# Miniprotein binders against q56419, part 257

Target 1, 326 residues: q56419
Amino acid sequence: MEGRTLEEVQEEVFKRHGVLVPKKELEDLAKALEEAGLLLTEKVEARLKEEEEKLKRERPMRLAGLSYPEGEREARAFLEAFRASYPGEGEEARVLLMPHLEPSRVPEVYGAALAALEKTPPPERIYLVGVAHRPLKEKAAALPVPFQTPFGPALPDLPALQALDALLPFELFNTPLAFREEHSLELPLFFLKGRFPEARVLPLLVARRSPELGEALKVVLRDFPGLLVLAVDLSHVGPRFGDTPLTRTLAEEARRRDLGFLERLAEGEPEAALAFLGANPTRIDGVEVVASLLPLLRERKGKVLAHRLDLEAPTLSAVGAGTLVL
Key: E = the ipSAE of ESMFold2; O = the ipSAE of OpenDDE; V2 = 0.75 times the mean of E and O plus 0.25 times the DockQ between their complexes.

## First folded at step 17 (miniprotein)

Design im30 (at its last look DockQ between E and O 0.87; V2 from the best seeds 0.87)
Fold by OpenDDE base, look of step 17:
Structure im30 (fold): chain B 326 residues (1-326), chain A 108 residues (1-108)
Amino acid sequence: as target 1 above (326 residues)
Amino acid sequence: GDLIERLEELAEEVIRYLKEHGEEELAREIEEQIKDIIEALKSGDTESAIEIFTELAETIARVLHRLGAPEELMQKVSWLIYDIARRLGMSPRQIYEIAKRFSRAIER
């Protein structure tokens, strides 16, 4: 490391490649490189380059065997169990808001999403809009390659992706490495591919609000009809997110913000939903996605099917999750 | 140079597949159209090149779909068409229309 700290190397890799390499991974690499007499930065860069080249062909599963089963049979049983965890019936969705949180934390919320999908005719394509938890070169990005799932690859809709790119003022196909470990797409996609095996997918990430994305998608959806899925979490409160440990008061505020946001969306008033949050003091994850998709959410009435604020006990923090149908 | 190379690559991929599936006449027609596009480009007639290419792109999509071309080939061809359209200096609207026509041609 020639006198550089792991943090400095992480920052350098981030600046050069737009990827935040986990500190643990850097530690493991540093140890391996000390043994090999190589510079950490060179090895990291070479690995990232190799991974980027692989991402030109496919996006492999990262959470198989961790968040969901790798085997198809077990994966189907997993879907059925999650559906069973929600006792209600769903409604037909044209727009589905669902979580991307670890499924085991909020099973009934994913169950509600599955219930909605049961009432939804199989779409030709799914517009899957997730949250970028890593920096993007542009406000939004797409990865136009097959995404691996236990149910087989989720194939991209290339013509629809190209049509979207053509209408955007920036290159849509940017920052492929941001998709490598992005769970906001992988987790929802498991459920979507399991329910709609033949649907093509448009995997999209939003880092910052892009009104241009919503306007472009409005045009594209007219000519390339499909299901719009917002894969977003809600409030993030507690020490992991800069707050005090979860209290009754903090939990009540998080729930109030989550439900107030979802209810206004269900009324077809997405601008009112954003205005209700103000400075977003409970850090609702989906704000930038909703802000980008305003033209698609206006005047659409729907129903909140499920909500949960899930406690992460080891950190005394909580994350909100919800399922909304429009 | 890069544009012509991409056109030749598209030709090679499509013509190879067509010949392998007994579509020799269609392969010849596509080859001739690509030559016409290249000639138009060399002469500076970009408008004619765009017109011929737009029709050819739709034809290729339709024929490959009809023949049951593998997904890998369809993806490769889709990207080549998109890249060529951009390199031709086609407007956003023109590129959008090509994508729309391609999608319609491969609808089941």
Scores: ipSAE 0.885, ipTM 0.957, lowest interface PAE 0.4, mean pLDDT 92
Fold by ESMFold2, look of step 17:
Structure im30 (fold): chain B 326 residues (1-326), chain A 108 residues (1-108)
Amino acid sequence: as target 1 above (326 residues)
Amino acid sequence: GDLIERLEELAEEVIRYLKEHGEEELAREIEEQIKDIIEALKSGDTESAIEIFTELAETIARVLHRLGAPEELMQKVSWLIYDIARRLGMSPRQIYEIAKRFSRAIER
């Protein structure tokens, strides 16, 4: 009944099927469908409200037993195996860029992050900035609750989060449900909590670039020092992402764009890194996070420790992941 | 109404914990400061209420930390303080300062 009156529907049904359906019966059907949809919508909304209330208390593990082990002993061994996958030495990170891609797909990239953390003094807090995969009510959000991990709860740094919220022109604590299944926080957090079990966390998501977030974080980090982590993936290419099938040429371009982006960040030139991507034809995931955090990335030099463009045969697609220390 | 309820809730949580840990004198001092904040609000003296509350928030953080208060209580108190600060109409700079003082008090 797309923009049609009931009489128009009745006439169309008669033309197509030779049956005259009384207008009253069409009205009754429409009302019944509407009522059924309203009841289903109310049931879904009630379930979402229940989940939202749970998230106001804690964020449970969603990927234990899927992406990493649930038990602490096994989780510790998992961390050690990932570190062993990267044979190099790390460097101290004041800012760490690491992936949120499935860990088993890029083990040496996560291993490089662990190597960097080995060289990094334990911070009092970690500013963990991921990418929102569900819509946020604002450009960015935080969920100021404990995040469960196999290593115990990662406790929020409430004073730092409240200081940040106070400086922003929008409510920072705005979309709890967006965190429910957000792997861009959960996967990096597993590694970070495993290495820094006493650090508190600021779990942040960016949906759209926010210069206000970067300026506020610049102020907050001065008074609440900690480790800044950009938990972002790089190129996304292939049919799963709306491209033609992955070719060697497309894969080579994705790798070139990933490395060019990381290298310019490593030179302390985040604006040049963004400009290098242009319209972002390989859909580097980190663009909105980097664009938000410019004040924290400028003139901070560092090193690219690892990169992989990981190919997935079933989808004929690929995702890039890297490790950068600044 | 809601602001006064939040102040009274903060007082109840903190004072009960202090008394359970033998800090009767501090409990009485904090109770008096809460009463002073409420009286200033009733008199329309929001500036005084904010000033007293700012010092109280830091004191609460320091004392609870010194006594080893459980994380659940520290989180509840942190949220009550933040909520009260916003309901008092404190500026972003003033709220930021409370958060900073709270954070510094629990570092030690």
Scores: ipSAE 0.856, ipTM 0.946, lowest interface PAE 0.5, mean pLDDT 91
ESMFold2 (binder alone), look of step 17: mean pLDDT 83; pTM 0.824

Design im31 (at its last fold request DockQ between E and O 0.89; V2 from the best seeds 0.87)
Fold by OpenDDE base, look of step 17:
Structure im31 (fold): chain B 326 residues (1-326), chain A 108 residues (1-108)
Amino acid sequence: as target 1 above (326 residues)
Amino acid sequence: GDLIERLEELAEEVIRYLKEHGEEELAREIEEQIKDIIEALKSGDTESAIEIFTELAETIARVLHRLGAPEELMQKVSWLIYDIARRLGMSPRQIYDISKRFSRAIER
């Protein structure tokens, strides 16, 4: 490491490649490189390059065996259990807002999404819009390759992705490494692929609000019809996110913000939903996605099916999750 | 140079598959159309090249779909068509139209 700290190496890799390498991974690499007499940065760069080349062909599962079962039989049982956790009935969705939080934390919210999907005719394609938790070169990106799931690969709709790229003022196919570990796509995709095995997918990430994306998608959806899925979480409150430990007051404010946001979306007023949040003091995750998709959300009425504010006890923090059908 | 190379790659992939499946006449027709595109490009007639290519792209999509071409080949061909369209200097609308026509040609 020639006198560099792990944090400095992490920052350098982030600056060069737009990827935040986990500290633990850097520690493991540092140990291996000390033994091999190699520079940590060179080895990390070589590994990232190899991973980027692999991502030209497919996106492998990262959370199989952790967040969901790897085996198909077990994965199907997992879906059924999650569906069973929601006692209600769903409604047909043209737009589905669902979480991307760890499924075990909010099973009934995912169950509500599954209930909605039961009432939804199988779409030809799914527009899956997630949140970029890593930097993108552009405001939004797509990875136009098969995504591995326990139910087989989720295949991309290349013509629709290309049509979208053609209408955008920036290159849509950017920052492939940002998709490598992006759970905001992988977790929802498990449920979507399990329910609609034949649907093609458009895996999209939003880092910053892009009005251009919403306008372009409005045109594309006319010629390439499909289900629009917003894979977003809601409030993030507590010490992990810069707040004091969760209190009744803080939890009530988070719930108020989450429900107020979802209810205004359910009324077909996405601009009012954004305005209601203001500076977004409870850090609703889906703000940039909703802001990008305004043209697709306007005047669509729907229903909030589920909401939960889930406590992470070890950090005294909480994350909001919801399911909305439009 | 890069554009011609990509056209030749598209031709090779499609013609190989067609010949392997007994579509010799169609393979010859596609080969001739690719040659016509290349000649138009060499002569500076980009408009004619775009017109021929637009129709050819749809034809390729339809034929490969009809023959039950594997997903890997369909993806490769889709990317080649898209890349060629961009390199031809096609407008956003023209590229969009090619993608739309391709999608319609492969609908089940």
Scores: ipSAE 0.892, ipTM 0.960, lowest interface PAE 0.4, mean pLDDT 92
Fold by ESMFold2, look of step 17:
Structure im31 (fold): chain B 326 residues (1-326), chain A 108 residues (1-108)
Amino acid sequence: as target 1 above (326 residues)
Amino acid sequence: GDLIERLEELAEEVIRYLKEHGEEELAREIEEQIKDIIEALKSGDTESAIEIFTELAETIARVLHRLGAPEELMQKVSWLIYDIARRLGMSPRQIYDISKRFSRAIER
């Protein structure tokens, strides 16, 4: 009944099909459709509540068997293969920038992250900051539950998460369903948990830049030291992202933007890195995370270990990924 | 009302575990401190309730950790302490300090 009266529907049916459906039958049909729509809405709401309740206890693997192996032995071998794809040595990281792009697309970039972790003393905790791909109720969120991995559960650092929540002007534990399919945490976590099986995790998402998050994290990190991980991708160019088809010129620009951004971060100049991007014409998705975490990135010098702009031939598009240690 | 219920839940979880592990004297001390917090709240003396609770929270964390309490219990207790601190109306700095004390107590 999309805004039509029953008489209008009756007339339309007669015009099209030559039959006159009694008004009572149309009334009964309209009532049945309304009732069926209410039942469908109730089923969707019940399903979402079930998923939310599950996420209040743990976050299960979603990408095992798809992006990485489900079994621990196979997962360990997978990590070793990725490390081998990066010929070189890492450096100790207090801050690590690494991708969340599908690992098989950028194996040497993940390998560089593993090389950095080999040089990094095992931290008590990891501040894992990803990019929200589903809406959050606030600018940022956390899910303070175990995240399952092939290497066992990554346990939350509850005191650190609670300390962080206390300092923020919004509830940090605000959108559990946004974590259900969030690969920007799951993919980096696989590598981090495999290397640091005893570390606890603060699983954080940024939807919109939050200076408050960075200021609070600077305080929390002093009292709860750990490894800060920015789990972000770089340029997104081509038709899949609203551009013209990928050309050599667009790819070269994306690469220049990616490397210029990373190099300025490596010089301890995160504001200059953001300014270099201007309106962010190649859609580096790390911008919101970097803009949130400025107090933690200023004056920290380091090194770009790897970069790749990976082509998506079927979509004539590309995505950039990099590894940076600070 | 609801704050008192959370305090009693914290007491039940902790005291049961302590008694099962031969810490009868500590269990009695913790029960007494919970009663003192509740009495202070009923008297409108929130400042005393916060002071006693802050010391109690750190003591609970240290004792449960020393006794090797299972991760599930430690997480439940951590959440109860955080929930109670917020319901007591503790400032962000006070809640931050409790969280830091808890974290230090369970290191080692």
Scores: ipSAE 0.848, ipTM 0.946, lowest interface PAE 0.6, mean pLDDT 92
ESMFold2 (binder alone), look of step 17: mean pLDDT 82; pTM 0.811
ESMFold2, look of step 18: ipSAE 0.843; ipTM 0.944
ESMFold2 (binder alone), look of step 18: mean pLDDT 82; pTM 0.810
OpenDDE base, look of step 18: ipSAE 0.892; ipTM 0.959
ESMFold2, fold request of step 19: ipSAE 0.840, 0.838, 0.846; ipTM 0.945, 0.942, 0.946
ESMFold2 (binder alone), fold request of step 19: mean pLDDT 83, 83, 83; pTM 0.822, 0.824, 0.828
OpenDDE base, fold request of step 19: ipSAE 0.885, 0.884, 0.883; ipTM 0.957, 0.957, 0.957

Design im32 (at its last look DockQ between E and O 0.85; V2 from the best seeds 0.85)
Fold by ESMFold2, look of step 17:
Structure im32 (fold): chain B 326 residues (1-326), chain A 108 residues (1-108)
Amino acid sequence: as target 1 above (326 residues)
Amino acid sequence: GDLIERLEELAEEVIRYLKEHGEEELAREIEEQIKDIIEALKSGDTESAIEIFTELAETIARLLHRLGAPEELMQKVSWLIYDIARRLGMSPKQIYDIAKRFARAIER
């Protein structure tokens, strides 16, 4: 589109509509559109700066009334309904892997997480590690502010976050806007805050694997003990994710990779879990988080409590979700 | 320049709260310790500034916690302490230790 002359545009308009638009009018229109685009860009930039400043003070609920109830009473009933969706008993978790998929799609998987929390002594703090769905300026990031929930604000553990930042070779408090709509933190946090209302939170995102993060967290967890939560989804298969239409064979492969991955984690063998996935052909969401946190996962044995590969009928695609305690 | 401004901001926040709660002697002690840090910095004695600041940071956390300081003030003070520690050029280990001291002081 950059090679077109105003004369060519003028001739095309005349050819299609029988109207000869003077060259000056086309020049004036082009200039006005350029200036309008610049003004729109300035307004967008101003709003983004305003949103960024708000996020430096707090992170508001984005999914209340959409994925979970806004009111506290209804939110508590919601938690109990999800617990009831899982008929089993949990186990105490020092590390919990849970999904961030829309809760109504995998109710028993979230219910299994609640069952595990039921058996877990209330921690002083929760290390909540999600998956960045927007680009980060670094491999990982944190947003050290209160996250609003129907159960009240989830307060940040500032000393633990600052200790972590001090040990990293990059600024941990980067990219506040990446947290604005990040459901991988908000959805698990709803369940965690509902069960542990007094726990402080370290809200962390991983964009790309960071061995430095895992080594630093191992040190920080020794001095600031708490619950480690990997808020990750599993396989993503089907046309929505670039595959052929979902078939029985593809679904069976996705389940096999999900369960094989979780099983090896449950055996305390996170390197074997990653090796089992190879090139990750079913796009398990959790690989970058697991690869970052290897020092915290080695030799921790546990149990897979739940798994579902959930079908998205409109897109002929599926997403896996699981609950693992270590 | 900017480091001194952050030290003065920390002092202002802490001293204001102490005076509002009848702790005039403690407020004077905090002011004198901030002055000692600034004097050490102006003389190029960064090691002394770091030593005094490290003890001061823990003391401030303990005092504010004992007096029931609101969460908003505790968060602001925590950030000021962290920013000052970095501007002092403290090592990762030293900064980590200040964060740990702060956390322990407010647990008591």
Scores: ipSAE 0.827, ipTM 0.935, lowest interface PAE 0.6, mean pLDDT 92
Fold by OpenDDE base, look of step 17:
Structure im32 (fold): chain B 326 residues (1-326), chain A 108 residues (1-108)
Amino acid sequence: as target 1 above (326 residues)
Amino acid sequence: GDLIERLEELAEEVIRYLKEHGEEELAREIEEQIKDIIEALKSGDTESAIEIFTELAETIARLLHRLGAPEELMQKVSWLIYDIARRLGMSPKQIYDIAKRFARAIER
């Protein structure tokens, strides 16, 4: 460490590799390195390189046993319980907007997504578009490998991914390490794979709005039909996000923004939905995804099935989640 | 050099699988087509190489699918075809078309 703090090393690794290494892991490495006389940075880099090489073959589960059950039998019971938490019926989806928040926080919202999937014929492929919570080298990325789930691996649709890459002005297959811990794909994929075990998947991340992605996907979807899934959360308000503790006024504003956004999407007016948010003062998570997929959302009418603003009591913060079918 | 090596790798993977499944004649045909592509490349006839390769890629996809090739092999072959197409300097449209043809060939 040659006089560097763990925070400085973490920042350096983040800047260089786009990966935030947990402090606990760095502490464990620091102890091991003190014993071994190695530089923390070199060992961290070697580990990241090894993980990157593994990601060329598969993306392992990271949240199994934490956010959802690891075992298949328990995982199926989990799906049924979540479906049961939503008392309504679903609608057939061509486009599904669903959350990627911790499932236990918003069970009925995931239940609504499952209800929609019950009314949806099994797709050949699922375009799963998540939010990059880590930096990407490009505006968007894909990881063209199997994603592990309790229901078996979600296999990539390589021809469709390759076709998409061919139409993009940048390399789609970039920043594999950004997928390592990305929950915006893993959590919705659990539900999707559980419902559609035979569907191929295109796991996509958006870091910044890419109009090129939406235009390319519009062409690809014509020749490679499938279900489009937007895995996005809505408002993020409270101290964790730089606001005051949640008040009635702040919660009402978050709900207004969330519902106003979703309803305009349900009307087939995605540009109006974005315009309604303006500077996005309540920090709706899915803005860059929606902005990238405008060509696919235009003139599609649908229905808002569920919405919740969930309080995280320890931080007096809240996150919005919704389910929309188009 | 890299392009020829990738073509040879594709040939090796496909020919090995075909021979293991008793398809010796098809294996010979694939080998001949790969040789023709390499010869076209060596002569500077990239257009002919792209034409032969495009048809070969679809043929390989169809054959492997028909024979019930394992997913791992299908993925490897798909990536090899894509990489070769890029290295041949195929246009975005041509690469898109080859991916589309591959997908159709493996539709159940």
Scores: ipSAE 0.871, ipTM 0.951, lowest interface PAE 0.5, mean pLDDT 91
ESMFold2 (binder alone), look of step 17: mean pLDDT 83; pTM 0.819

Design im4 (at its last look DockQ between E and O 0.88; V2 from the best seeds 0.87)
Fold by ESMFold2, look of step 17:
Parts: structure tokens; sequence; C-alpha cells
Structure im4 (fold): chain B 326 residues (1-326), chain A 108 residues (1-108)
């Protein structure tokens, strides 16, 4: 009824159906529909508020039984199988770049991350930096609560999170609902918690590049040492992501961009890695995280352990994933 | 108002745990320091309140850790200390330092 009076509606109904609906009856119906729509909006908002309050106490598993097993015994066997998917040896990491893509799509890439963790002394804490897939109120956020895993709760490092919040020009604890379904933290955390069950976690998300975050983390890591994990994916190419259908040429370009990015990071040259991507034509997922964390990546040399550009045949698209130790 | 309520909540949680573990003298010391902070605030001497609170926060962390306080209590106390520090108007550097002192106290 956009742009029409009740009389115009009444006339149209009469012309089409031969019945004259009283104007009062149309007014009553319009009022009832408005009230019903308002009540639906109120119910949705009340549900979201309930979810937000729950997330202020803990973050439950969302992907158990979908991406990894729910039971602890089965989860440990799952870790062992993924480690076995990478036949090589790892290398000690002070910084680890690993994917957040569905594990079954890139098993050897997650296996390489496990191999690196195997060579890494158990840290007191893990700075887990993912990519926000839902909007944040600020450039970055944290959720300072236990994250449930099949291996038990991953406890937050509250003093370190509070120290970080104190140094930032915005409130770090700003968007609990963005964490509800955030797989870029949950999927890597499964592997990290399984290998380092006693480490506390700083669960962080980046939505937009924040130089302030990187400078603050440089200070915090000095006094609260730990393992820095960049939980990011690489190229996203093909029609699902706004490209022409995947061709051999596009796939080769995506692989070249992925490896060139990782190799420049491995040389301790994160600015060069970003410059190599230019306008980021293959939509490497990790650019905002790397751009935020430049102070922590400069002059830190390491090694690319694994890479895979995984094809999505139904969508003629592909996603890249890699494992880098610094 | 709300700052004083937070200070009283911190005192209640810590003192209850100390008394349950036979540390009544330490509980009285904590209670007295909380009262000193509140008195300094009422007199407008925020600088003294901050100095007393900074030492108190580290002391609380050390005592609760030594006594094996459960994780739920440690998290609640950590948040209360952080909230109080912000409401006292402590600088980012002062708040960072308290967080660092707390972390060191519970890692030992």
Amino acid sequence: as target 1 above (326 residues)
Amino acid sequence: GDLIERLEELAEEVIRYLKEHGEEELAREIEEQIKDIIEALKSGDTESAIEIFTELAETIARLLHRLGAPEELMQKVSWLIYDIARRLGMSPRQIYDISKRFSRAIER
C-alpha cells in the first residue's frame, strides 16, 4: 500500500473482486499488521540481547560435530590425523600464520601448523588474531571470556587483555555478538588448545587495519610474552568472490600472490609483502591483520611450511591457505 | 557512588575468602586499606587513593594466588580491580602497570 490512501485501496479491491471492504475494516487491518511487525522486531532484539549477555560469560563451541569432533577422545585422534597429513618437520615459531578455512579442505596446512607447535615451547599465553566476518564497533575487538573447546575451556589472559585495552584509543571489549559465530578464532583455537592445554588466550579480531593495535601489542608482548598467531586465509578467487569463472591463469595468479606474500613475510619484510599485493586483486584475507601488526612482523625471518589453493568445484572458485613460522 | 560500590564489592569478595581460610588479620588489613581509599576519595585526595589502591591491588593478587583461590574468584577480582582503576581516573600507564603487577603476582 505504498503511496496509496485507504480509499484508493478500497476502490481497487472493489474493481478487482466485487466486494466493498469498509474503510474502518481496512484501517483495523493496517493497525494490526503494524503491531505484529513491531512485536516481531522486539522479539528479535530481545533474543540478541540474551545472546550478548551469554557471550559476556563464555563463548560456546559452534562448530563441534561440523568441523571437528565434540568429544575429547575423538578430538585428540582428529589432531593426530591432521599432524599425520603433514609428513615434514616443523620449526619453532614466535609468530605463526595459519588458516581458518574449513580444516578438511586443507588438512596438510593445519598439519604443518601442528608440526610447528610441536617444536614450539609451551607459551604462557597465545595472542590469537583472527579476521572479523561480522561488523565491529571499532577497528578491532576482544572477547575476554572462556572459549569452550573439546579439550576444556581456553581461559582468557585477563591481565594481558586489560593491559592491551588500557593502551588503545578505543574500548577493546566492544562487540560481543561478532564473536558468536566467528570461525577465524574457533577453528585455529581447536588446534592451539589441543597442543597447548595450559596456555591462556587473548582472542582478538581485526575488522579494519589498526596501526594502534600493532603498537600496543608490541608493548604488551614485551611484558606479557607469548605466541602470536595470525589466523588468516589467503587468496579468494572466482565467481563466488566477484571474479570471472576460475581459469588456470587466475588460479596461477592467486597461487603466485599467495606465495609471494608469504615469502616476503618470511624475509621479515611485511611492508614489501603488502606492496606486492597492490590493490589485492586476489583478495588475500590476511591483509588487514598484517597491516595492523607491522611492528611485530618487521625483521622477523622464518619459513613457509605449507600452502594450498583449494578448489571449490561447484562455484568454480578457490581459497588459499598457508602455514608460516617466524 | 558507583566507585565506592565497586570498592566495597572488592573488599567483600576478598575478605570473605581470607576469613574462610583463617586469615582474619590479613582480612582486617584489607578492610582498613579499603576504608582508607574511600576516606581519601571523600576528602578529594584522589592521588592518595590511587597510591593506596595500586599497592592494594598487587597485594590482593598475591594473597589470593598463594591461597589457591579458584579461577572464578580470580577473574572476578581481576575485573573489579580494572573497573576501579578506570573509575579512579588512573592514566593508561598506571592501569597498564597494575595489570602487569597483577600478572606477575599470579604467575609466581
Scores: ipSAE 0.848, ipTM 0.946, lowest interface PAE 0.6, mean pLDDT 92
Fold by OpenDDE base, look of step 17:
Structure im4 (fold): chain B 326 residues (1-326), chain A 108 residues (1-108)
Amino acid sequence: as target 1 above (326 residues)
Amino acid sequence: GDLIERLEELAEEVIRYLKEHGEEELAREIEEQIKDIIEALKSGDTESAIEIFTELAETIARLLHRLGAPEELMQKVSWLIYDIARRLGMSPRQIYDISKRFSRAIER
């Protein structure tokens, strides 16, 4: 390691390969390298290559036993408990905006999403659009493989994915390693697969706003109808995100921006929602997703079912989450 | 070379499955159509190759679905068809159309 810390190596690997290698794995690798006299970089690259080859077949669960139960029976009980945490009734959704935050932090927001799904006829396919928290080669990407869940694999809709790729000016099937640990797809997919076990899925990530994606999806949705799901969080404020510790003033500003954004979306005015945020000083996570999907959000009226700004006490930071149906 | 190899791979996968399920006549028909596509390609008649392939792709999808082909085979065939369509130099609209037809053929 030529005097580098494990953290520096982790950061370098992330910068070069867009993959966050767990510290424990780096420690094990470092030990193995000390024993084998091999450069950490070569072993990491070989492992990443192996992981990439595995992702050609399936995307395994990463958060099972952590964020949600691994066992099917326990997973069903988990769904029921989350649904119970929301006392209201849902509405039928054609478009669902829901969080991808750790479920235990905002149970009633996920409960509201489940309530909406109860009123939604089973779709043939789900367009699941998440946020890329890792770099992508292109503005957007898809991983056209089964995603593992406690309820069985979520199978891809290959014809619809291929049709989408055909209409895009870039290769949609790029950066498979970005999906390996992407929670913005895994967490909402747990709830979606639990409710709609037979639905095919189009797992999509957006890194940067792509108007082309929205226009292409508008065409695809006509011929390949389904439920559109935006898996996005809202404001990110506090020290973890470069702000001062959470204050009443900062929390009020975050809530104002979150609700103002969601309300304008509920009115069918996504451009107004983006304009309302301006430079996005509270760092609403879903901005690039919404900006990419404007053609699909225009003139659709809906309802905000839930909102929460959740405090992470150890860091005095907070993240906004919401559920919106259109 | 790569295009012909992918066509042959598609043929092998489909014909094997059809024969295993007692559909010998259909297997022969698929084999003949693949040969016709390859001949068209060798003669430089790409337009005819695309036409035959477009109809064949839909036929394959429908047959495999009707016979209850396993998901793994359906995925493999879907990717082969898509890859062949791209290698044939089909337009975005033509590729989109094949994908649409495939989807309709496998609707439950």
Scores: ipSAE 0.894, ipTM 0.960, lowest interface PAE 0.4, mean pLDDT 92
ESMFold2 (binder alone), look of step 17: mean pLDDT 83; pTM 0.822

